# VHH binders against Galectin-12 (LGALS12): the designs that were tried, part 11

Target 1, 336 residues: Galectin-12 (LGALS12), of Homo sapiens (Human) (q96dt0)
Amino acid sequence: MSQPSGGRAPGTRIYSWSCPTVMSPGEKLDPIPDSFILQPPVFHPVVPYVTTIFGGLHAGKMVMLQGVVPLDAHRFQVDFQCGCSLCPRPDIAFHFNPRFHTTKPHVICNTLHGGRWQREARWPHLALRRGSSFLILFLFGNEEVKVSVNGQHFLHFRYRLPLSHVDTLGIFGDILVEAVGFLNINPFVEGSREYPAGHPFLLMSPRLEVPCSHALPQGLSPGQVIIVRGLVLQEPKHFTVSLRDQAAHAPVTLRASFADRTLAWISRWGQKKLISAPFLFYPQRFFEVLLLFQEGGLKLALNGQGLGATSMNQQALEQLRELRISGSVQLYCVHS

## First folded at step 22 (VHH)

Design bb5 (from aa6 with K107R)
Fold by ESMFold2, last read:
Structure bb5 (fold): chain B 336 residues (1-336), chain A 123 residues (1-123)
Amino acid sequence: as target 1 above (336 residues)
Amino acid sequence: QVQLQESGGGLVQPGGSLRLSCAASGFTFDDYTMYWVRQAPEKGLEWVSDIYSSGSDTYYKDSVKGRFTVSRDNAKNTLYLQMNSLKPEDAAQYYCARDSYDYYPGRNWFDVRGQGTQVTVSS
């Protein structure tokens, strides 16, 4: 983890590890918690692959694995580990081990504690076979991890070791990995639904141009989400997400301004309504903007944390025709 | 210390039967998937069968399916292989193994510990 920049100019003595003494309006003086730090995805890692999970695991984290089962595969494993040693192996809170040596592929799950494997758990009827492409999602809840394969729930595994001790992801064996994603659960879904409908796992998207314009031919309806993932440029000025109607009016715009470090809703008439949450956009840092559309308005989450809402009647939502994203960002995912 | 002791091999005519046993100690036997593997002269280890820790699920190499039956007695920490309708191609040193769980390139995914038991098929 690094400290935010801005108080470390050349020739400045550092007497404290805390943020600068003066903060922008609407910002808290508290340190930035780990829940605001997103880990960028990894594409085409070489297996065996071992990496730190930024901020460790906690309930509400998700790990996404996209890849292909080789034609000659016997098995592969995905390990959620308490440390990164290879020999001896560290504790492994969750060992996920698909097996393909038979005509009925299945998964063995287990825990390694103090150098000893515990009681294995078997999950039959894995839909994957040799040669299959897959998208596997690990959803970490309070008491168990749930795993989906290609959008369908497959298994659950109750924790035997504290989830908070897991800091490392390991991938080994007969697997071709296309992408690994580190995601957060949609914070607006009460009860931490098993797998959010329509949650975008769009990795390896083509590099999107900015300004980006995305059509909404039928407008937006309650329950839909918009997801924007990107990287803030090195010397950013501003960034906007605008929703526009057929007449090109923008009844709602989310604006991040780096000059005064403000995040605000901008109305169609130009009125600015500040969002009081910490300013989460930093040069060269990955970000996620999630907009949930509900009856009566929309809700905003940044980096998995719910930060605000604004009102908009249902007729206005149905009249929206364009999502436009512009400013000092590079985009990796736009989903509606 | 993990120990596996195979027994029950011997000489049998084609079409005959043998029952192999594997006595396990030094680990919690009923937590592990167990394997039978075999090795013919100048060949590598070949997977034959495996059985889930509870005994509820069994898997077989195609060439032995219908002729071999794997079973386990978790109260006695013992794994068995009933081999019927034996063929000359089944002649090999037979080993039991526990699941290694950790798989790395260049390693077998089963943990062989004993000296094995010889099965010879001749007329």
Scores: ipSAE 0.616, ipTM 0.859, lowest interface PAE 1.4, mean pLDDT 80
Fold by OpenDDE, last read:
Structure bb5 (fold): chain B 336 residues (1-336), chain A 123 residues (1-123)
Amino acid sequence: as target 1 above (336 residues)
Amino acid sequence: QVQLQESGGGLVQPGGSLRLSCAASGFTFDDYTMYWVRQAPEKGLEWVSDIYSSGSDTYYKDSVKGRFTVSRDNAKNTLYLQMNSLKPEDAAQYYCARDSYDYYPGRNWFDVRGQGTQVTVSS
């Protein structure tokens, strides 16, 4: 009676996203302007999790939280703090506290100032559920933070402390965090009152395997934005974002060349138009590419900064049917 | 000093009623969610009810819904629990507690709790 050899389940290699190793001291990386610095997303952080927000909070900053509410969750909190000191405890400009002990989950919001909690604010009817995944988006305005839950507006909280004093994110309690993202509002949409659609980060998704193709069955309309977020691999060769027509011709391609550290538009015929911008595509750096479709062309933004436009024939734009991303990158978000 | 003092506990027959009170001092009472919690013999601390700072929103454990009513008088810094149709399983030490707003691993949802008042339900 031969005992069946218990097949060892393949150990899920937790890819420890090692912090980008300090580049070797010899390559004088041209200083990237602070405005182009993207705070890297964090995947599967251990809770409690505390991190510095690069450049602090300001109007137009967004924090995205993806996760799962545990089945036995009582509560968790997301704190936007004025510092990271343990003693004294820092002020908390915005405390966001979902609670699940009631039949209908709800949120308490508050401010901690000088070691004292202020008057609480309550929002009933939280759409989060135990055992369910969620996407929470914090959009920081001039006077208030807006919070969306699973793409729906949920609450707004008026600041009781200066937003400019906030420089730390803390996550505590009964929460499984899948991803934390630090985003900027779309630079092309001045004054948009609408919550930017929180697009989930898809780490190691087969759908985002490079080369990655997204169908554009309706083409592209003016005002549509393509979002490409990724990580440059350690030994990059090239990176391209191509828009292709029905005949698989690429009337427009954004190309990052790692050898010469250039960014360029490439036409259907291979003509290169250099983009005058700091080169951002260094090994193990995160990036965001935004393409705004307009009448007569495309606008480019990198890491939240607008870099101008390239002209395209309107007919060519209407004939676009595919977004193709290729090269030495790992994608974690693509939206078209 | 922050203090909470419960009163109104006692012996009652099954089906009877009690009204618990909790006097709060040493903090801005109307800024806080308040809780009633209970502990029966050989059981852990159990949440019973909470009430929002304004008194507009109340929540109850399912087993006490329709029988218990939490209320507050912010002018008097007092929390109340009206308990009707009491059952033997409601017998416990009842405590009022203040919301902590913070998550503390292995700790309760409150930072301050009273000494409690005993509720006994016996025929």
Scores: ipSAE 0.829, ipTM 0.935, lowest interface PAE 0.6, mean pLDDT 90
Fold by OpenDDE, fold request of step 23:
Structure bb5 (fold): chain B 336 residues (1-336), chain A 123 residues (1-123)
Amino acid sequence: as target 1 above (336 residues)
Amino acid sequence: QVQLQESGGGLVQPGGSLRLSCAASGFTFDDYTMYWVRQAPEKGLEWVSDIYSSGSDTYYKDSVKGRFTVSRDNAKNTLYLQMNSLKPEDAAQYYCARDSYDYYPGRNWFDVRGQGTQVTVSS
């Protein structure tokens, strides 16, 4: 009676995102301005998870938390901390604590200052459920943080400590984290008080395999924003974001050229218009491309910074039917 | 020093009533969610009820819903548990506890609890 050899479950290769290999000392990479630096998203971090927030928190910064509430979850917490010290414990400017031990889930918010918890604040009717996935967005304003849950506004919390002192994110408790994102508000909407729509990160999704095509069955209307988030591969050859019409013509293409480190608009006829901006598409760098549709053209933003506009015929914009992304990138978010 | 002191326990017949009190000192009582927890013989600590700092929101273990009522007087720094229609399975040491506002693996939801008061339910 031969005992069946227990098939070793394929070891979940924890893709240790190895620190970007220091490029060889000879290529003078033009210094990327700090305003164009994106904090890399983190995928499937182990909880407890603590990380530094690049540049700290300021108004207009967003933190996205994508995850699953375990079936046996009692509570978890998301802490925005003033440092990462273990002893003494750092101040917590904003403590966000979902609780699931009650019939209806709820959230407690608080502040830890000088080792003392302050007055708690409570929000009932949390739309999270055990066993369910969620998307939480923290939008930091001048005086308060706003929190959305699954695209719906849930709470606002007025700061009790200076936002500028916050430089650390901590995640603790009964939570499965799928992704943590560090985002900026849409630069095209000056003064928008509205929550930006949180778009989930889809790591290694077959839907985001490059070349990636998204249908635009209604075309593009003024005010619509295309979002492309990705990682440049180690040996990039080309990268393009093309808008195509019904005849598969590309009246407009954004092209990153790795050989000459240029960014350009390419017309249907192959005319190249250089974009005056820092080149951001280096190997193993994360990027965000935003395209805002306007009357008479497209506005471009890279990594939260506006880079101007290209003019397009309105008729050509209305005939657009496809977003196509091609080249040496790995996508983790596309919205159109 | 943070202190919690329970009182009001005793012997009661099945179907009887008791009112527990918990006197709080050494902290800002009205800033905290407070808990009632209990420990029966040969059992672990179990959650019974919690009450929000303002007293407006209360939660109960399913087995005590409709029979127990948690309340607080913030001006007196006192937590209460009215227990009606007591059952033999309610017999335990009852503790009041303060919320920890923190998650530690394998730890309770509270950082401080009292010495407890004994509730006995017997015919």
Scores: ipSAE 0.828, ipTM 0.933, lowest interface PAE 0.6, mean pLDDT 90
Fold by ESMFold2, last read:
Structure bb5 (fold): chain B 336 residues (1-336), chain A 123 residues (1-123)
Amino acid sequence: as target 1 above (336 residues)
Amino acid sequence: QVQLQESGGGLVQPGGSLRLSCAASGFTFDDYTMYWVRQAPEKGLEWVSDIYSSGSDTYYKDSVKGRFTVSRDNAKNTLYLQMNSLKPEDAAQYYCARDSYDYYPGRNWFDVRGQGTQVTVSS
């Protein structure tokens, strides 16, 4: 970890970023999104990367960072900021700073308030090394943020500044970013200290081409969650998430219809049961569908909002063999 | 207003020892990770060692591990570097620095403020 003389990095580098909230004269910001309308993921952003967190942060939000630590990395940082000014730096409610200059990587966390760094907090034994790929989750609760690395809890950090003041994400330093996700924490695990495993975004994967088929070789059991994440196409007509048995009958289909903006459960005989919920699918917008399987039925969450349930006996659920997604969507993630 | 004052350098034979000190003022010393860095003529700053704000954890460049020991006295706002078994390659101007924590284009990782202290190793 050598630093060249005169205060510049080895060789000449050009670093740039744009502040998402720095506006041209006369420009208007888009309306603050509904908490149930998800901010779309960003793929392969160039670091330094600074972006607005749509609607700001609040408890129940999750940020996902997918990427690779460069082979020559010294350190990188992920900053959850109160504004996006370059100089002076904004308040930083949570500074997450992995360090790789030693043989035992660790993380330093801190807060920047009024231009002053506060008391640092150190977290040893980071299971992340130079050359490693990673999936890091930042889970924002009422009193603290919890951070997992590759599906394992790593640290927690109690807020020193109001979480509601955080409106900006900054990513700086020695990191190659594959995707940034903006999600809600799974509502079906209420009050739990359980950390979700995190499921990566895949851009333009052949296995996610629609119609997409995903095998369920042992059916579905209580406690399993199906996750479908994607983008609604420009001129959507409908899309379906179907669960099919060994005879290719679909006893459970979730249908989003854009003509009448309805969401419904469809039986294998075509009978509709409307879901009494806001229709949260919009052209060219990101969505997440969660289906939780429990004894006696299924529960649905859309964009992190628990919306309803349908009853189905467990033996019928265990006989399901295929998850099929069809219609006017592009998929980023399918997990069963 | 932030001040870092290094001392304790000098001329030593190969295999000798020196103890460097760094007096800190103008900031809350025990909130910061502190560094020792060094600079040989016409070279950039080289990381040597760092120590966590409480003093509980220390890290060393491989070439000095086992020979150098970093420590701090938070009651006296002072950082130390005990250098044993000195080699000619250790000769440099030594600086203490506090962690900058942040990254911007053109900003150094180390907040060097003092004049440093010269370590010379020769027969």
Scores: ipSAE 0.596, ipTM 0.859, lowest interface PAE 1.5, mean pLDDT 83

Design bb5 (from aa6 with K107R)
Fold by OpenDDE, last read:
Structure bb5 (fold): chain B 336 residues (1-336), chain A 123 residues (1-123)
Amino acid sequence: as target 1 above (336 residues)
Amino acid sequence: QVQLQESGGGLVQPGGSLRLSCAASGFTFDDYTMYWVRQAPEKGLEWVSDIYSSGSDTYYKDSVKGRFTVSRDNAKNTLYLQMNSLKPEDAAQYYCARDSYDYYPGRNWFDVRGQGTQVTVSS
């Protein structure tokens, strides 16, 4: 009676996103201004996870946490820390602690200062469940952090320590982290108190294979924002974001050319309008492209910085039916 | 030094009642979530109840719901557990504990607990 050989489940190759190989010392990368520096997202980090926040925390900074609550989860915590020291323990400006041991999940928030916890704050009715995926967004304001859970506002916590002292993110406990993102507030919405919609990162999703096409069945309306987040490949040639009409004409295309390090708007007729901005699309760099639809055209932002607008007639915007992304990039987020 | 001292345990018949107390010292009691936990013979430590700093929010293990009531007097730095309709399976060493707020693998939800008080339920 021959025992059936248990087929070894194919080992999920955890693609360790190797740290971008330091470009060879000879290519003088034009210094990218600090304002255009994007902190790379982290995918599937092992918990406990501790990382430095580039430039520290300031008003307008966002941290996105995508993950799964384990079936046997009791609690996890997200700590915004003042340093990474083990001894002494750093102050925790904002401790976010979901708890699942109760019938109704809830969150405790607190501050650790000088090795002592302060008065706890509680928020009931956490819309997280064991076994479920979640998206948490931390939006840091001048006086308080706001937290959204699955796109809904959940809590606000007034700072007890200076936000400027926070430079470290810690994730601990019963959590499966799919992605951590460091985002900037949408530069087009000055003063909007509304949480930007957190869009999940979809690493290696078949839906984001390049060339990538998204249907725009209703066209584009003023105030709509297209989000394109990606990684530039190691040997890039070009990168394009095209908006196409029903006839598959592209009245507007954003084109990054790697050979000449230029960014340009391309018209339907192939006319190029150069965009005066630092070139950000270097090999193995992460990027964010935002396109805001307005009356009379599109505004562009790269890595959280507004770069001006291109004019389009309203009728052409209404006739748009496809977003097409092509070129030497790996996408991890597209929203239209 | 942070200290927790339980009292009020004893021997009761099934269906009887006990009121446990926990005196807290050495920290700002009203800032912390407090726990009751218990350990029966040959069993691990199990969560029974928690009460948040304000005293308004309480949680219970399903097996004790409707029978046990946790409360606190912040002015007296005292935690209470009223236990009604006691069952033989409730017999354990009962501990009060302070929330750690931190989660580390293999650690309890609390950083400090008392010496405990024995609850025995026997006919």
Scores: ipSAE 0.826, ipTM 0.933, lowest interface PAE 0.6, mean pLDDT 91
Fold by OpenDDE, fold request of step 23:
Structure bb5 (fold): chain B 336 residues (1-336), chain A 123 residues (1-123)
Amino acid sequence: as target 1 above (336 residues)
Amino acid sequence: QVQLQESGGGLVQPGGSLRLSCAASGFTFDDYTMYWVRQAPEKGLEWVSDIYSSGSDTYYKDSVKGRFTVSRDNAKNTLYLQMNSLKPEDAAQYYCARDSYDYYPGRNWFDVRGQGTQVTVSS
């Protein structure tokens, strides 16, 4: 009677994201504040997946999970952990556990502290289905995490452990992960009761080939947000986000110049207005550009940090017909 | 020490009823989802029912829906399974189990189970 060889549980692959400061040895890069550094998204990680969250978790952080629920899925879990130790097991500040063995999928949330699970919390009516793709957003506030599922608010969980102790993400169980993103909550939505719309990452999409053009058939209206997420290439020359009118004039362009490490607004006539911010567009850095259209102008946020506004008349905004992204970047998301 | 102890099994005729009990000790019972699982001869372990910590949310395997009722008395640290209209195919060793909350490959949905109680359904 051959003892069934105890199948070694597939070892938890711990992916340590060290911020590759692949600084070429000679360039004194000005220290970028941690608040301006975004952890790049991870695509198609093998589950179980464990990674360090750069800078840990704090209020205003968003974790985006894109994936597919397998057809035979029973459950999976997303754990926000206080460390990555295997022994002793780290505390889990927030355990998010979708379950599919019931007629109606549901979520159990919990906290693991000192090796003991606390009182479970349940949310029924999970809008996830076996065989279906999903987008889950974890929005970390001061006192609670909010979870959005496919663009809809689903639950909120009040912290039982300090959020500041969380520095690790773990994904386990029956899940196909397409992408994990580490973002900041949109600073322009502060105070809005509306849950931020999740915009998925696209890897190697023909639609995101640079130069990338998006039509704006109705122009831009106040309150609309343009989102550009990407990675700076290894040998960057320039990067531009241009808004163009019907005549293909660019009344406003955001330009990152790698040679002089400057960020600027460029007018239709080529006038440059420097943006007073840390230069973020270093090789292999992940970035998010947010442009909020308002009455009288355009507000800029980089990597979740507001950087002020440029003035633009309303008529010029209404005449916009194209978003054009050019330069030495790989795009993961463009939304307009 | 965490312990679960099942009782209430026995021999019943088809169409008969049994009430299983599971006494829990060594942990905060009212914090956990609890399971009933069963194992028939020459079959694997099968999920039967679960009940969440509050006792208000219950789930059942389709084959036992409308016949079985899971309940809990948190004050007594006791899980129950009322089984009505028993069928020969319900004959099994019945176990109560505690939710593990963790999913690991090759692990059950529970981290602790009792010794079980035998349910026999025979004419």
Scores: ipSAE 0.831, ipTM 0.932, lowest interface PAE 0.6, mean pLDDT 91
Fold by ESMFold2, fold request of step 23:
Structure bb5 (fold): chain B 336 residues (1-336), chain A 123 residues (1-123)
Amino acid sequence: as target 1 above (336 residues)
Amino acid sequence: QVQLQESGGGLVQPGGSLRLSCAASGFTFDDYTMYWVRQAPEKGLEWVSDIYSSGSDTYYKDSVKGRFTVSRDNAKNTLYLQMNSLKPEDAAQYYCARDSYDYYPGRNWFDVRGQGTQVTVSS
């Protein structure tokens, strides 16, 4: 039995013998295809935490980590691994290791290949401190991962192992994790101009109780994004995402109907225009709706997949005053 | 087979100086952050300093800052600790360690392999 690199203890110990995503006997262990299903977020996992990344990792994926650095933290790590073996340790394509033992927090990144750590890379000036809440985004591109901390770009790391072999996320050390999100990078980005906005997941928040209403005091303008994340209820009938003006007219409503498995735009007068796409909403499954507003209308992405558009003139967009979500969902995030 | 061998300890008068060495083998020395740690007879391991793989960045425990200097010679696979203005509280067994990078129970991020070298200050 091969010992992991580092440390002087005999062998290595991890919180759990089996991978956290182990299913009942007879169930499929393989992930459901990524193109149609998002992996649900996990809330308040116990560290050490190890989980399968459904469909594996590929360019266009985003992992979101929401949590708190303990007041006495020395370091924590987030590992993007090729498998979940305990002994020997799996290859780690990207090891992300914030250090707090000095007055100048920094990050060490590395790769573990064949039981050997490779050449370390150091990134100074980590803005994150002991006692801080944080939102960290891992944005996987074709040749590198980019990492942002609290909405600011922090580092990049070129892959030394094939990203396509990464199928496991591990979180260890001095960290309190509030949520882990598995998302796709916004498909409507304009080049490499800015990082996607990371918005916290909220579990059982009264602000997100359905029907949920968010004010739009200045309406909407080109370039703005609405994000709705949630869970479809157990016996769903329908749900809607509506944009309403001050007169309570709804010039644009996105409606998912479970009886006939349709997704449609509903006009102010009730006319239905079907969106020709696979129906990606299922009972007890996580979803993300993204609406990008532009001159002359808006674009829809569902679970990171661009699906359609509808027309709406600029003046009508600026007159919108309310985002309303209703129906058979529980909400984790609403950003407007 | 990772090996670390400390040397250069001994008896030193208060205010004196001493230079510790650590010979490394069995790994690519210039890929790793290296540490000095110490242990007094009645205390646990205490972090003293560390130095980035290239030698470009160093960090020190507050109580030794300005008195100790960590350095490395990557051509010789050797880590050094220059200890000046020594005090009785610096008396300890000194170990070098390479970065473990990985998490272990008990928060052991130091890969200590040698027997260490004793520093004694005429207390």
Scores: ipSAE 0.623, ipTM 0.866, lowest interface PAE 1.3, mean pLDDT 83
Fold by OpenDDE, look of step 22:
Structure bb5 (fold): chain B 336 residues (1-336), chain A 123 residues (1-123)
Amino acid sequence: as target 1 above (336 residues)
Amino acid sequence: QVQLQESGGGLVQPGGSLRLSCAASGFTFDDYTMYWVRQAPEKGLEWVSDIYSSGSDTYYKDSVKGRFTVSRDNAKNTLYLQMNSLKPEDAAQYYCARDSYDYYPGRNWFDVRGQGTQVTVSS
């Protein structure tokens, strides 16, 4: 009577991706303010996936989820958790649960507090389909989280627990995750009723090979935002974001100098204007550059922080035809 | 303690009707999606219907659509399943279940279910 060997369920290896900050032990990196630190995106994590949110959640934080709904998917969940403990179970400030077992997909949202679920909330008409890719954006405000699905506003959920207690993201169930991104809201859209557009991460896209050229056939218009997201390489030499006119002149260039750890605007004639900001472009650091075109110039934001503006002639802005990104970076997103 | 107690099962002829009831206790009934699930002999557990906390949103397995109606009385902490036009293939142990709100590998959509009530459909 051979006792059936109880197959030990494979232990959920919680891959704590400790970001190996291989800081060489000796370089006192100037402490970057926490507000300037962006958590790098994670590509193709295995589900179940649990990760720490660097700095926790606060108003203005954005989490982007790219993935595919499997053909046989019943449901998946995205949990914004207060910790990563297995026992006791952490509180879940925001539970986002798409369900596909019905003819019309829908979402249940809830909060887990003290081991008890609260009143469920339901949103019908989920624009997700089995077998299809999706982009979900979680935008955390002061009082509520807004969720967009494929660029369209879908729901808002008022917080039932303090947002500041949330420090963990959990993804469970029937989902193929392509990318998880941790971003800040666009500081230029503050007060705008417009829902921020989600721009997906592209991993190893030929379109994002450096040097990267993006055509601006109509020039740049006021209110237009250029987005550049990437990772600084291990041995950075230079990094530039240049706007070029039809004659391939660069009336404006953003330049990061790794040798002297400076950021500057470079004019067409090579005049340097230093930007007073923490230097963020360290090896293997994730970064976001935002350029807002306005009447009379460009506003800069780095990692969600506004860093002022440079003046440009309106005529020069209208004559722009190319965005060029060069240097020792891996690009994940370029949008104009 | 969280408890679910099913009743109303029995023997019915094909084309007949039954009304199942489930009494809930030990939790805030009106906060939860509730399920009816069934298990026929030598078959796995099968989803039949769910009803959301408000009672306004109901979903059904395709095979029971138009014949079965799920409802709830939150004031009485009671879930119902009206089954009309019963077929032999509807014969099963019927269970009331509470949504778990979790989906982990190897877990059901529910965390608690009752003891069940037997539905038999025979000529």
Scores: ipSAE 0.819, ipTM 0.927, lowest interface PAE 0.6, mean pLDDT 90

